# Designs tried in a protein design chat: VH-VL binders against q9nrl2r1430to1533. Part 277

Target 1, 104 residues: q9nrl2r1430to1533
Amino acid sequence: GGVHELSAFEQLVVELVRHDDSWPFLKLVSKIQVPDYYDIIKKPIALNIIREKVNKCEYKLASEFIDDIELMFSNCFEYNPRNTSEAKAGTRLQAFFHIQAQKL
Short names: E, the ipSAE of ESMFold2; O, the ipSAE of OpenDDE; V2, 0.75 times the mean of E and O plus 0.25 times the DockQ between their complexes.

## First folded at step 17 (VH-VL)

Design b161 (framework fv_nezutatug)
Fold by ESMFold2-Fast, scan of step 17:
Structure b161 (fold): chain C 104 residues (1-104), chain A 121 residues (1-121), chain B 107 residues (1-107)
Amino acid sequence: as target 1 above (104 residues)
Amino acid sequence: QVQLQESGPGLVKPSQTLSLTCTVSGGSIDYGYTWHWIRQHPGKGLEWIGSIYYSGRTDYNPSLKSLVTISADTSKNQFSLKLSSVTAADTAVYYCARGPYTSDHYYMDVWGQGTTVTVSS
Amino acid sequence: DIQMTQSPSSVSASVGDRVTITCKASQSISSYVAWYQQKPGKAPEPLIYSASYLHSGVPSRFSGSGSGTDFTLTISSLQPEDFATYYCQQANSFPLTFGQGTKLEIK
């Protein structure tokens, strides 16, 4: 990971956060609102955590950054049935990510 | 760039167990991806054999009647296929492939080059 | 098991032609369809996932459409490198199943 690579990660995370379909991914799922989430999802992650890792230069390789984003989507599809608003938002945001990630 | 490479015997006798290994380079068998075995019979289409997730969960094609076992060795960055009691019908090109770990996208984005297996006495 | 029926089995075409290949699922699979291209002696390569999204690096002349049970792969202006066998795959449920393939040949 170089300086230009880390700047690209920041730009991509900001674009994801600004996307209309980012709402299920902005912060970790609340245990109070969704009590069974952490029984099913063992590696929780969200855009705020990924952004913090980018800002602290914790990603050494582009693959590590991409893996965290893909883990976030995998968690969404693992927990949420495919006909839910969460899963539909995840599908659209993941497609957007794949297009933007071509620039990495 | 992630690459997959199949290895195993080119010739297997009827009734024996076929054992194939897929070696992953440029990436890890950790999370974010599902790892698949697919085969192609001579002059025919593609048949999905099964898959393994980073959690160790396996899914198998029911048509193989529990004759198939897929396992992963994350320390060697490999996953393997065992197909028991083979017959001439198991003659095929065998591919390993990677897919995204999502409930909505069970497609294969990276494939190995394939290895030819002939079942003959 | 979900059966994927692909048509035609083969098609002959010329460079510059518009080519359409169809795939029908035996039950509804929403948009969970992928398309692959396979050249002789080579492994399949991904073209399209979730019915309409292009895999990275795939030329824009390839497009996919459809939902439910009926899906289409279109090549808008055929190039010499496009002569290959094409497969659809349902991504809805296990076991994953493929169409029988469409061989695209030079006219």
Scores: ipSAE 0.000, ipTM 0.574, lowest interface PAE 12.3, mean pLDDT 85

Design b162 (framework fv_nezutatug)
Fold by ESMFold2-Fast, scan of step 17:
Structure b162 (fold): chain C 104 residues (1-104), chain A 121 residues (1-121), chain B 107 residues (1-107)
Amino acid sequence: as target 1 above (104 residues)
Amino acid sequence: QVQLQESGPGLVKPSQTLSLTCTVSGGSIDYGYTWHWIRQHPGKGLEWIGSIYYSGRTDYNPSLKSLVTISADTSKNQFSLKLSSVTAADTAVYYCARGPYTSDHYYMDVWGQGTTVTVSS
Amino acid sequence: DIQMTQSPSSVSASVGDRVTITCKASQSISSYVAWYQQKPGKAPEPLIYSASYLFSGVPSRFSGSGSGTDFTLTISSLQPEDFATYYCQQANSFPLTFGQGTKLEIK
């Protein structure tokens, strides 16, 4: 664990942020633009928040990091209908994540 | 449901440090929210003191200058306020509150019941 | 700092009345205003966010409107439980600031 694990998490988050399909996940969903989001989604999360947790050494296990990334995708699919641009981007980014996460 | 509860001393002497703790139940302070301290002077309106994000970042009311510190302890599901060098003007009801972690709207959707603090010799 | 000015400071009304409370920001805050209701001895309860959106569980007799600098809270048919102090809050920038409050009293 420690420094080795944190470097791996940071590298993976940077790759996710740079991916073309990261746009729905970069920041928390705006309550102004999507007023009902926080009535439906009980544990909101985004890549900027996950990156801050990595930088603050808040993930003690790879499973905790993976759980937060999976929560992010789960929230996307729960809120957004399957044929939306958001859900399609989430599907592609999640597949990319699963390939990269095999290295953790 | 998420509930917030303030705790601390009811009486503080001038020049001392006021320390208050907010205990969060029914939810975690490590998930996507901003946590605030607000106070209300006797017979007056509301004054925002400051906030802490789940990330540990803080924002403080400039009128309180270097006197205020807000911190969080995620293992205890608590966040705390320290106000140094208090005077009689700091006598108020102190509230903790929750808001969304967003850059486009800073409202408070859950509030504690408030704790009364009197500053006197 | 953005100053929020509420008017009137107090209003006397009867059950069934239509009541309007106004709030003016010292500079444009788009629609980033929230409204709270506070009863004596209790914490503020949220009513409205982004000028016009009701929080879940808030009765439909409450409505908000406005943009820029001028905002209004309306109670279309006042009920006994509505006698309270109402506060607006600018949610646009730090430091967050509240209006001075409007006390709604029984006539």
Scores: ipSAE 0.005, ipTM 0.571, lowest interface PAE 13.3, mean pLDDT 86

Design b163 (framework fv_nezutatug)
Fold by ESMFold2-Fast, scan of step 17:
Structure b163 (fold): chain C 104 residues (1-104), chain A 121 residues (1-121), chain B 107 residues (1-107)
Amino acid sequence: as target 1 above (104 residues)
Amino acid sequence: QVQLQESGPGLVKPSQTLSLTCTVSGGSIDYGYTWHWIRQHPGKGLEWIGSIYYSGRTDYNPSLKSLVTISADTSKNQFSLKLSSVTAADTAVYYCARGPYTSDHYYMDVWGQGTTVTVSS
Amino acid sequence: DIQMTQSPSSVSASVGDRVTITCKASQSISSYVAWYQQKPGKAPEPLIYSASYLYSGVPSRFSGSGSGTDFTLTISSLQPEDFATYYCQQYNSFPLTFGQGTKLEIK
């Protein structure tokens, strides 16, 4: 195929998805596997939802996009204790995001 | 094209631990999928053994009474089943399978060919 | 555990026939049911997911319907390659459970 032009938000989401530490964030947490998650987390979000919002042009400002990504990390740290693999992956991916987000 | 292939011993003695490995090619086991072990007893239907989520979290069929462990090795792109204290009742064809990339769907969209395990002295 | 009961356990049919297989859940599973086809010596292959959605590549003569506790798989015009065993599976709750299977045989 040809070269596809991606928006800055789409490019960043693709980079996050490809990152080794994206695994806790790729899709919404399963209510069957983690039944108490939705009792604790009232605004669930994941990279697939954020990507859909990018594709539908729902972010008018970079700050709105950044807020959704930060909500995703906030949810991770609220639900998962600091010593878990999920929280450690979240910490590393959030640091990567902060570096990439300066391009926005 | 994603393909799954089971490997392990075809014959296991009673009371020993059955160890099976599923090798995944054409895709990564650490990206959002759920990975399952299913077995089929001779002439019978399908029984779900357990699953491992890409996060490393596991779910097991309670009927197997703490005899099952499923683990993943992302460096080898493999996930494995250990079934301890086997008996003749564990004789079956064992399948590994993938669930689709969605949080609420635990059906199996890609299956290995199956490996026959006989528990006999 | 949610019990999945299929009926009939076996059915004999001829090429061109309309065949229906039913699956009953012991409690409501909404639409979280999948159907599989298994031929002798081979792994099951997906046919239907979420009660009614056809899996990619599956012929349109296959259809699924139902919600709650009662589900049906229909083959509108049976072909020679359709003689196989069919299984339903619920994925509403753990443990995941399968029906006992329905064997479709040539008459």
Scores: ipSAE 0.000, ipTM 0.573, lowest interface PAE 13.1, mean pLDDT 86

Design b164 (framework fv_nezutatug)
Fold by ESMFold2-Fast, scan of step 17:
Structure b164 (fold): chain C 104 residues (1-104), chain A 121 residues (1-121), chain B 107 residues (1-107)
Amino acid sequence: as target 1 above (104 residues)
Amino acid sequence: QVQLQESGPGLVKPSQTLSLTCTVSGGSIDYGYTWHWIRQHPGKGLEWIGSIYYSGRTDYNPSLKSLVTISADTSKNQFSLKLSSVTAADTAVYYCARGPYTSDHYYMDVWGQGTTVTVSS
Amino acid sequence: DIQMTQSPSSVSASVGDRVTITCKASQSISSYVAWYQQKPGKAPEPLIYSASYLYSGVPSRFSGSGSGTDFTLTISSLQPEDFATYYCQQGNSFPLTFGQGTKLEIK
């Protein structure tokens, strides 16, 4: 990826972070608050990790960036039942992401 | 459960490069964790050397200057330490450790057993 | 760099005693302190993280408290297996730093 592509990933991550429904995704799930999370979820990820990868130019293709964002949502839906605040926030943020990702 | 095991030569000559590897079992080097090297000089306390994240991002103790390189091979579940131009002062027990990746604080929840390195001619 | 100072450097105690070890940071570190136990010839083992949370499997006689610059590790009723060296560690900023250690010895 070039300068344009790197800038696009950064802008999208910033928009996700600023979204009202980003609260479950800003940082890794707390081991204190959710002790069994890391027993169930084998590839934990969060927006701060994805943003660091963007800043380090770790994404060579838009598909790799999209895969990491989708992994984040997949982990949310695997751990959290559909009726939870986390799952509802994830559903709305994922829909927002899909609209924004069309620009990539 | 996740376990870490250090490996490398127990004896290194002065001016050579010390090379150690940490092998991870029962889990993988992946998102969610930062991977650390810590050492302990004979009869003294613990000194943090540096860490690496899955992305390849490294953080090093500034006191070790440009002498330290940490790298990871996620396909082998290993991460490694290279310390160049060693002297007798680098004689220590070397530990690898795992800590949760978080943007606000760091700590180590799993440690290797440690490997003794002696720098001597 | 953030300096971590432990007190005392060594303490002699008897089984059943209440033991308190303190750790002072040179600047505020919120609650970002962990405590480790190290027995002779072995790797450090985690006891406490984020100042007050016990690691899984750690006996309830261990507790931690504090915030800002002053932190405490307490063993409410000392057992024979608790004779070891204890280290605090700040996780607030790089480089990560440890206290000098407190050696807990039998009287």
Scores: ipSAE 0.005, ipTM 0.567, lowest interface PAE 13.7, mean pLDDT 86

Design b165 (framework fv_nezutatug; at its last look DockQ between E and O 0.30; V2 from the best seeds 0.00; counts 0 for: pae O 5.7 > 2)
Fold by ESMFold2, look of step 18:
Structure b165 (fold): chain C 104 residues (1-104), chain A 121 residues (1-121), chain B 107 residues (1-107)
Amino acid sequence: as target 1 above (104 residues)
Amino acid sequence: QVQLQESGPGLVKPSQTLSLTCTVSGGSIDYGYTWHWIRQHPGKGLEWIGSIYYSGRTDYNPSLKSLVTISADTSKNQFSLKLSSVTAADTAVYYCARGPYTSDHYYMDVWGQGTTVTVSS
Amino acid sequence: DIQMTQSPSSVSASVGDRVTITCKASQSISSYVAWYQQKPGKAPEPLIYSASYLYSGVPSRFSGSGSGTDFTLTISSLQPEDFATYYCQQHNSFPLTFGQGTKLEIK
């Protein structure tokens, strides 16, 4: 999309980053600190990467932007058991995202 | 926007394997979603058959688990249903659907058009 | 398995009426119910998820509420295009289960 649509993506990413439950999603998981992560997660992504893609106008459709955000949450739920702090934060942030994304 | 389309034979003989394919356009099946098969029996409502995750993991309705296989072909952007040893009771409209991958809470945000399968000798 | 029971099984109403459809779960499902509209010969279409959140493009005359075991879908002012069958679905746990449907007839 247009400049209007890219501005909406930027605003939504900023809201996600500022949310209290964003902490597991700010940057890519370290392969050194978590060696098995990339054996399980084949398409890693994080908020800093998504924000850079928005800033560079790399999303051509709103669905592409939404798909990257959903992938970020799916990676969290695939790697982390439901009772972990990461999965609980992911659940709350995803619920917030689904409310905000209704406008896209 | 993502679109789903079912394909496969409309008529299947008893004891054969029913094989259906869902073709996804406007999105990728290996991208962060959960993909579902649901069927609707004549006059009996909706029944969830099973799901496949973007990672390739599957969950099946326990009532069908020994008979059902769901698989994905990322190169064709398709996921498929195989239901073995069919009977007349498997006559239904079959839908594929998508939903977000959540921790425990699966709802369908996009549905295919549905395909009618009749099991008859 | 969590059984979803809808009531009424059918309802006839006039344009402009307020219509309420209920869905009862056999055990607590928090707020994890979705609602779908299915018109004759068509696939189900999403209306509501997590009890009360409307999908984009769903008219504001539709609303949902409830938690625990008792859930409602309300149409505040029935329109002619709302003739359809409505299904609830719990999305709390596998196996995913649907209510048996409520057929809404418009006089």
Scores: ipSAE 0.471, ipTM 0.862, lowest interface PAE 2.3, mean pLDDT 91
Fold by ESMFold2-Fast, scan of step 17:
Structure b165 (fold): chain C 104 residues (1-104), chain A 121 residues (1-121), chain B 107 residues (1-107)
Amino acid sequence: as target 1 above (104 residues)
Amino acid sequence: QVQLQESGPGLVKPSQTLSLTCTVSGGSIDYGYTWHWIRQHPGKGLEWIGSIYYSGRTDYNPSLKSLVTISADTSKNQFSLKLSSVTAADTAVYYCARGPYTSDHYYMDVWGQGTTVTVSS
Amino acid sequence: DIQMTQSPSSVSASVGDRVTITCKASQSISSYVAWYQQKPGKAPEPLIYSASYLYSGVPSRFSGSGSGTDFTLTISSLQPEDFATYYCQQHNSFPLTFGQGTKLEIK
């Protein structure tokens, strides 16, 4: 269980963080810089938070880990119009994630 | 592992409203993803009815838009389809499904087993 | 609406055969096509998305190709469990549309 799953989740989060298109997802959106974000997005999340959850063994199932990553992408596409650099980065990173997640 | 289960009456009278519910287990309906209703008429192919996003926003097939409503009840972890003014043409197997929320790639990765609805007097 | 047309409507084959099913879109959908397998009395199961990417757990004998308007699903060496109806779906734009299906049956 937990040790093997933690290693797999950690490896995938590291690969996501290293990806060129991770920049919109590395940390939470700033309320100061984007004040309307939290009026629209009710469950904010980012790769730094997901990585902390992995390190604290908060994911009991692979599906819970995948759900948090997908929430991160869902938030991106809900807030950002599809022609933005954020949405385009999200589209490419999500495709990369879907390929990598097949190994989980 | 996420699982979806359709429920609702198997028989609906013409002109009434068809009401179906999809119960989601193993994951939360308001935690991302897109949630879909698809139907399959006897001996025919698949028809997309509409989708609801985790945010509550909806998209409907234009051919059904005036007749269809999709809603979510996050407290019960369910989303539902209401199709008004049904006719015999609405006889079908109805599926609920989940897909990733994407800017361009709306495909379904988890499906319920389907529920048969017959519209007859 | 984007119309998806599959050919053939049915195909008869033997175990070990290479089977090819095609799908044509009425307008360009780039690579945004998914393929599903449906067995009698069961829900569709995903096989392929974005024309060529296999879903997790799908055997490597399944492959997809194509771009623009013409797409192909290939089964390189047919197995007994592969006899089913296959559907293509464009996921380029709303409304989402499916092909009419191709029934793969035993010779």
Scores: ipSAE 0.420, ipTM 0.830, lowest interface PAE 2.6, mean pLDDT 89
Fold by OpenDDE, look of step 18:
Structure b165 (fold): chain C 104 residues (1-104), chain A 121 residues (1-121), chain B 107 residues (1-107)
Amino acid sequence: as target 1 above (104 residues)
Amino acid sequence: QVQLQESGPGLVKPSQTLSLTCTVSGGSIDYGYTWHWIRQHPGKGLEWIGSIYYSGRTDYNPSLKSLVTISADTSKNQFSLKLSSVTAADTAVYYCARGPYTSDHYYMDVWGQGTTVTVSS
Amino acid sequence: DIQMTQSPSSVSASVGDRVTITCKASQSISSYVAWYQQKPGKAPEPLIYSASYLYSGVPSRFSGSGSGTDFTLTISSLQPEDFATYYCQQHNSFPLTFGQGTKLEIK
């Protein structure tokens, strides 16, 4: 493949992935490790999936991209109690995202 | 980028209902966020009025709860504030704001520019 | 309700000075404090959340610390654009409450 400049969406996903608090969101939750996750979360999503959608140019509007990111966080807060490491990480990462998303 | 803009009458008579709308652009009023109303009396600090969630759930400042109604119209990407039976004490700059959706703690990371509401006869 | 008390209410300082603003909560709020900067005629802008986490784009001269009931916002070397009113806010529980503000003025 050739070298190209990252789109705004690509760049933001890279920044999110590199963030210290991205670990709960890098890939889909394992059903084996968390058996009840998919009973609760009906629209699972993760940064790797979002990255793939970006790469496939599936986002035509910034709002669509933002919606998926927010879905990701919403899922986290729906499943994880506030005092969990996942929820805390999600809170911080989401705040980071909200600032970065202003550049879109 | 996401922007919030307050709108509504700048002048309200005592005992009437203050009605404001916050229009969200550059982003949706959907899940992932909490939407807030805050006000600031002239020369004073900030007072939280209430918040609304994408589910329609609301939280209100107890000092204003009986007089405040916050609602949202996702089809218009707006959420609104109604404050009934206003007095001079309700004269303030009113801000709408957005914050992250969390389980139990809330701060505001995007603010509207604010709109001045004066309560006067 | 959780009361947030800022000190001082006002402070005069010069460019280059180290400035410290304190916020005291009436009860323990863990680390759930946000700080905002407000310039005249403008809306508040977020600086810090969860006591010590800076929003992206906030200059590194700003820092926050504290837990429990005592919190501090520090500007290590004051710049001209930093003269404003600063507010703390507890985001631990409802009702959300703000400090009364600290006006940072030019000496």
Scores: ipSAE 0.020, ipTM 0.716, lowest interface PAE 5.7, mean pLDDT 92
ESMFold2 (binder alone), look of step 18: mean pLDDT 91; pTM 0.936

Design b166 (framework fv_nezutatug; at its last look DockQ between E and O 0.32; V2 from the best seeds 0.00; counts 0 for: pae O 7.0 > 2)
Fold by ESMFold2, look of step 18:
Structure b166 (fold): chain C 104 residues (1-104), chain A 121 residues (1-121), chain B 107 residues (1-107)
Amino acid sequence: as target 1 above (104 residues)
Amino acid sequence: QVQLQESGPGLVKPSQTLSLTCTVSGGSIDYGYTWHWIRQHPGKGLEWIGSIYYSGRTDYNPSLKSLVTISADTSKNQFSLKLSSVTAADTAVYYCARGPYTSDHYYMDVWGQGTTVTVSS
Amino acid sequence: DIQMTQSPSSVSASVGDRVTITCKASQSISSYVAWYQQKPGKAPEPLIYSASYLYSGVPSRFSGSGSGTDFTLTISSLQPEDFATYYCQQADSFPLTFGQGTKLEIK
């Protein structure tokens, strides 16, 4: 049940953080460095925030965890054009996530 | 976990506007997915009508041009299809579907049950 | 628009048979193909994404392969619940397009 699912979430988040393409997703985007980001992205989220939610047992269903991870990628693709390094990294990390999430 | 359910009239008269709603449960439409309308004609295959992103941006099948509007109501967790100036050729089973938002590919991982729409006098 | 040509249009097979269904895209779509199963009176259900990856809960007797323009769905040992219509979908670009379907029937 719930305890086994939480350890699976933790393991998956650790694998995402360790992945070479995690760099755009580790922390929230800086408003100082990217002034218009929060005008476009209304629900910001990042791996450090998701990891904290896992540590605090805030996910009750696997779908809630998956939705936060998908939101993270969707924000990247909504803000960044396809040819940017951020979007390319997001595409590769999302593909990795979709394979790993099959075990949830 | 996430479920999609189409609703709307089963019968529409020619030249009128077909209006369908997809109600989403077990997930939020503004959370980060892409939401689709697809139809299946009698004795024919599947046709993508259009999509709405969690941000409200839309993409439409060029074959339907300005006849289609897709919109979302986040307070009701619904997205809708309007197809104007319908003819008998618009008779089909209409599906709503969801897929992950991706930068370079679009799959539908959850489908509604479908609703049959007949365009007839 | 990218046309997806699916073949055969129908196939008759027995339980235990190996069945192969193909899709050909009118231009390269890399590996961006999905496969769906549709049973009578039901919505399509996802089987495969990105040419070869099975969705969770899909039996291992289903497999997909291909890249570029030529794609294959294989059922290695047909079961009674596999008699359905199968569709491929290119996922590369709008408008999204589907093959015309392959109906798999009992001999």
Scores: ipSAE 0.554, ipTM 0.885, lowest interface PAE 1.9, mean pLDDT 91
Fold by ESMFold2-Fast, scan of step 17:
Structure b166 (fold): chain C 104 residues (1-104), chain A 121 residues (1-121), chain B 107 residues (1-107)
Amino acid sequence: as target 1 above (104 residues)
Amino acid sequence: QVQLQESGPGLVKPSQTLSLTCTVSGGSIDYGYTWHWIRQHPGKGLEWIGSIYYSGRTDYNPSLKSLVTISADTSKNQFSLKLSSVTAADTAVYYCARGPYTSDHYYMDVWGQGTTVTVSS
Amino acid sequence: DIQMTQSPSSVSASVGDRVTITCKASQSISSYVAWYQQKPGKAPEPLIYSASYLYSGVPSRFSGSGSGTDFTLTISSLQPEDFATYYCQQADSFPLTFGQGTKLEIK
């Protein structure tokens, strides 16, 4: 951790938020719109939460940041069948993340 | 930095159950990812045994039939392999590994150092 | 099961040589292949995923290519630390399967 790594995390989160396939990940899933989500997903997370953790300097190691992003994708694939728009968006965004994360 | 460490008895008798544990440090097993067991027979290549997802779901190599069980203990941050009715053919180095949870492909980016298991009377 | 066949089974080379190892899948696996390096007594170390992407920290002399059924791993200028056994792995479907390995030996 340090200022240089925190800047890199902020840059990567901004790139993820701006990606065309970020829409399923921008904020937490609504319990009203998806009532069974929180019965299946025990550790919900979204890009807005990860961004706040970056801004508050809560990631000491790159691995902690990467783990939160991977949890977000794991939740997507655990809840959403592979043929859904959500899962397809998640697949493309995860591939983009894996390439960008090599810079961390 | 996430690290994986295999442990269990180095010698198992034929017909007994082989039990191995993978201890994870620097990360949590219920926090995402797919967790794998792989083995390597003496002087041979690698064989995938099976996987457990962070959710507790499992996939097994059909060649190992109903002999394999993989389970997770999130309170100890461990996942384990049980291989029943072992024979000399199960003598191998056993590895645990972690990969991303993906929709359509399965890579392993972090591996344990391996533990040697000999099946002999 | 998808069978992965590597060639050659062994290759003898000198430092500075260009080395190419091939891997053939029994059916199309798109680009879903990984390559590993294993030194004696050690766990496999990931080199490449999705046919051509290098993992962080892997030297740039390593490169991968291919799609469908035919894949190659190339070392452009062999270094002393590169003498090892190399494995390909199909990542397309369960059960996950590995090639039989290619042993890279000093000439």
Scores: ipSAE 0.460, ipTM 0.856, lowest interface PAE 2.4, mean pLDDT 91
Fold by OpenDDE, look of step 18:
Structure b166 (fold): chain C 104 residues (1-104), chain A 121 residues (1-121), chain B 107 residues (1-107)
Amino acid sequence: as target 1 above (104 residues)
Amino acid sequence: QVQLQESGPGLVKPSQTLSLTCTVSGGSIDYGYTWHWIRQHPGKGLEWIGSIYYSGRTDYNPSLKSLVTISADTSKNQFSLKLSSVTAADTAVYYCARGPYTSDHYYMDVWGQGTTVTVSS
Amino acid sequence: DIQMTQSPSSVSASVGDRVTITCKASQSISSYVAWYQQKPGKAPEPLIYSASYLYSGVPSRFSGSGSGTDFTLTISSLQPEDFATYYCQQADSFPLTFGQGTKLEIK
């Protein structure tokens, strides 16, 4: 419960959340707002979920953490057409992530 | 840290097939990424050859499409390039690269060091 | 195919100089442009994506701008390690295409 340095995973999640293009990914998609989302996306995930998993130390390997982040982007590109703001934001954020992930 | 390394014969005879392999380490050939082959003729610019996705789907440069085959072996964490009927024009440094998976646009954020392939009798 | 035309093909500059490289697309490609730096005998390294976003670790003296057909890479104050060849790339559609390159040489 005390103050401690952020782990590499925690720090990266913070950076992703702070990114201008994180808005599509901060929380799970609302079923009310997007009724068909969960008919299409079978493994939903978002940055708040990933952050929670990090906080609970559920990631034992960097690859597991990376897999969830990539799943998040994959879901975005699967559901959102290419010309949508969500897809475009995802493209940029993912590029950012890939560079940052090299430091893990 | 993810790294890419090209490998294959540095010398290929005309009319034969150029075959290269890109080995990925520190990361996996999986969803979230797309994998590219790019080449650079001596003293010239960069030419995109083609790309492969985790699904196995490929996209090729139309100028080379009939001669190019890109494949992936996820069990070995490798993807490969085959260019048939090579000529001197195919002499180049060949790079493999990784980019983000996207339904829209493609960048290359990690590159191999490149491997020189010379087409000569 | 989308053609990317860089200018100039070569430029001589001194340390501390402001350097600008331009890339013109043959058609509108929104902001889907990347810039790469390549030093002799080395692979290209990414500098910028989506026209204006710097990859992590890239010095702030580098900047990118533009949309539509006209794009610019700027080095605000040239450093010794910046002498290299720079390439733009359109990421809008297949086939992916690069500019012919701009060789930045020491004056």
Scores: ipSAE 0.018, ipTM 0.673, lowest interface PAE 7.0, mean pLDDT 91
ESMFold2 (binder alone), look of step 18: mean pLDDT 91; pTM 0.939

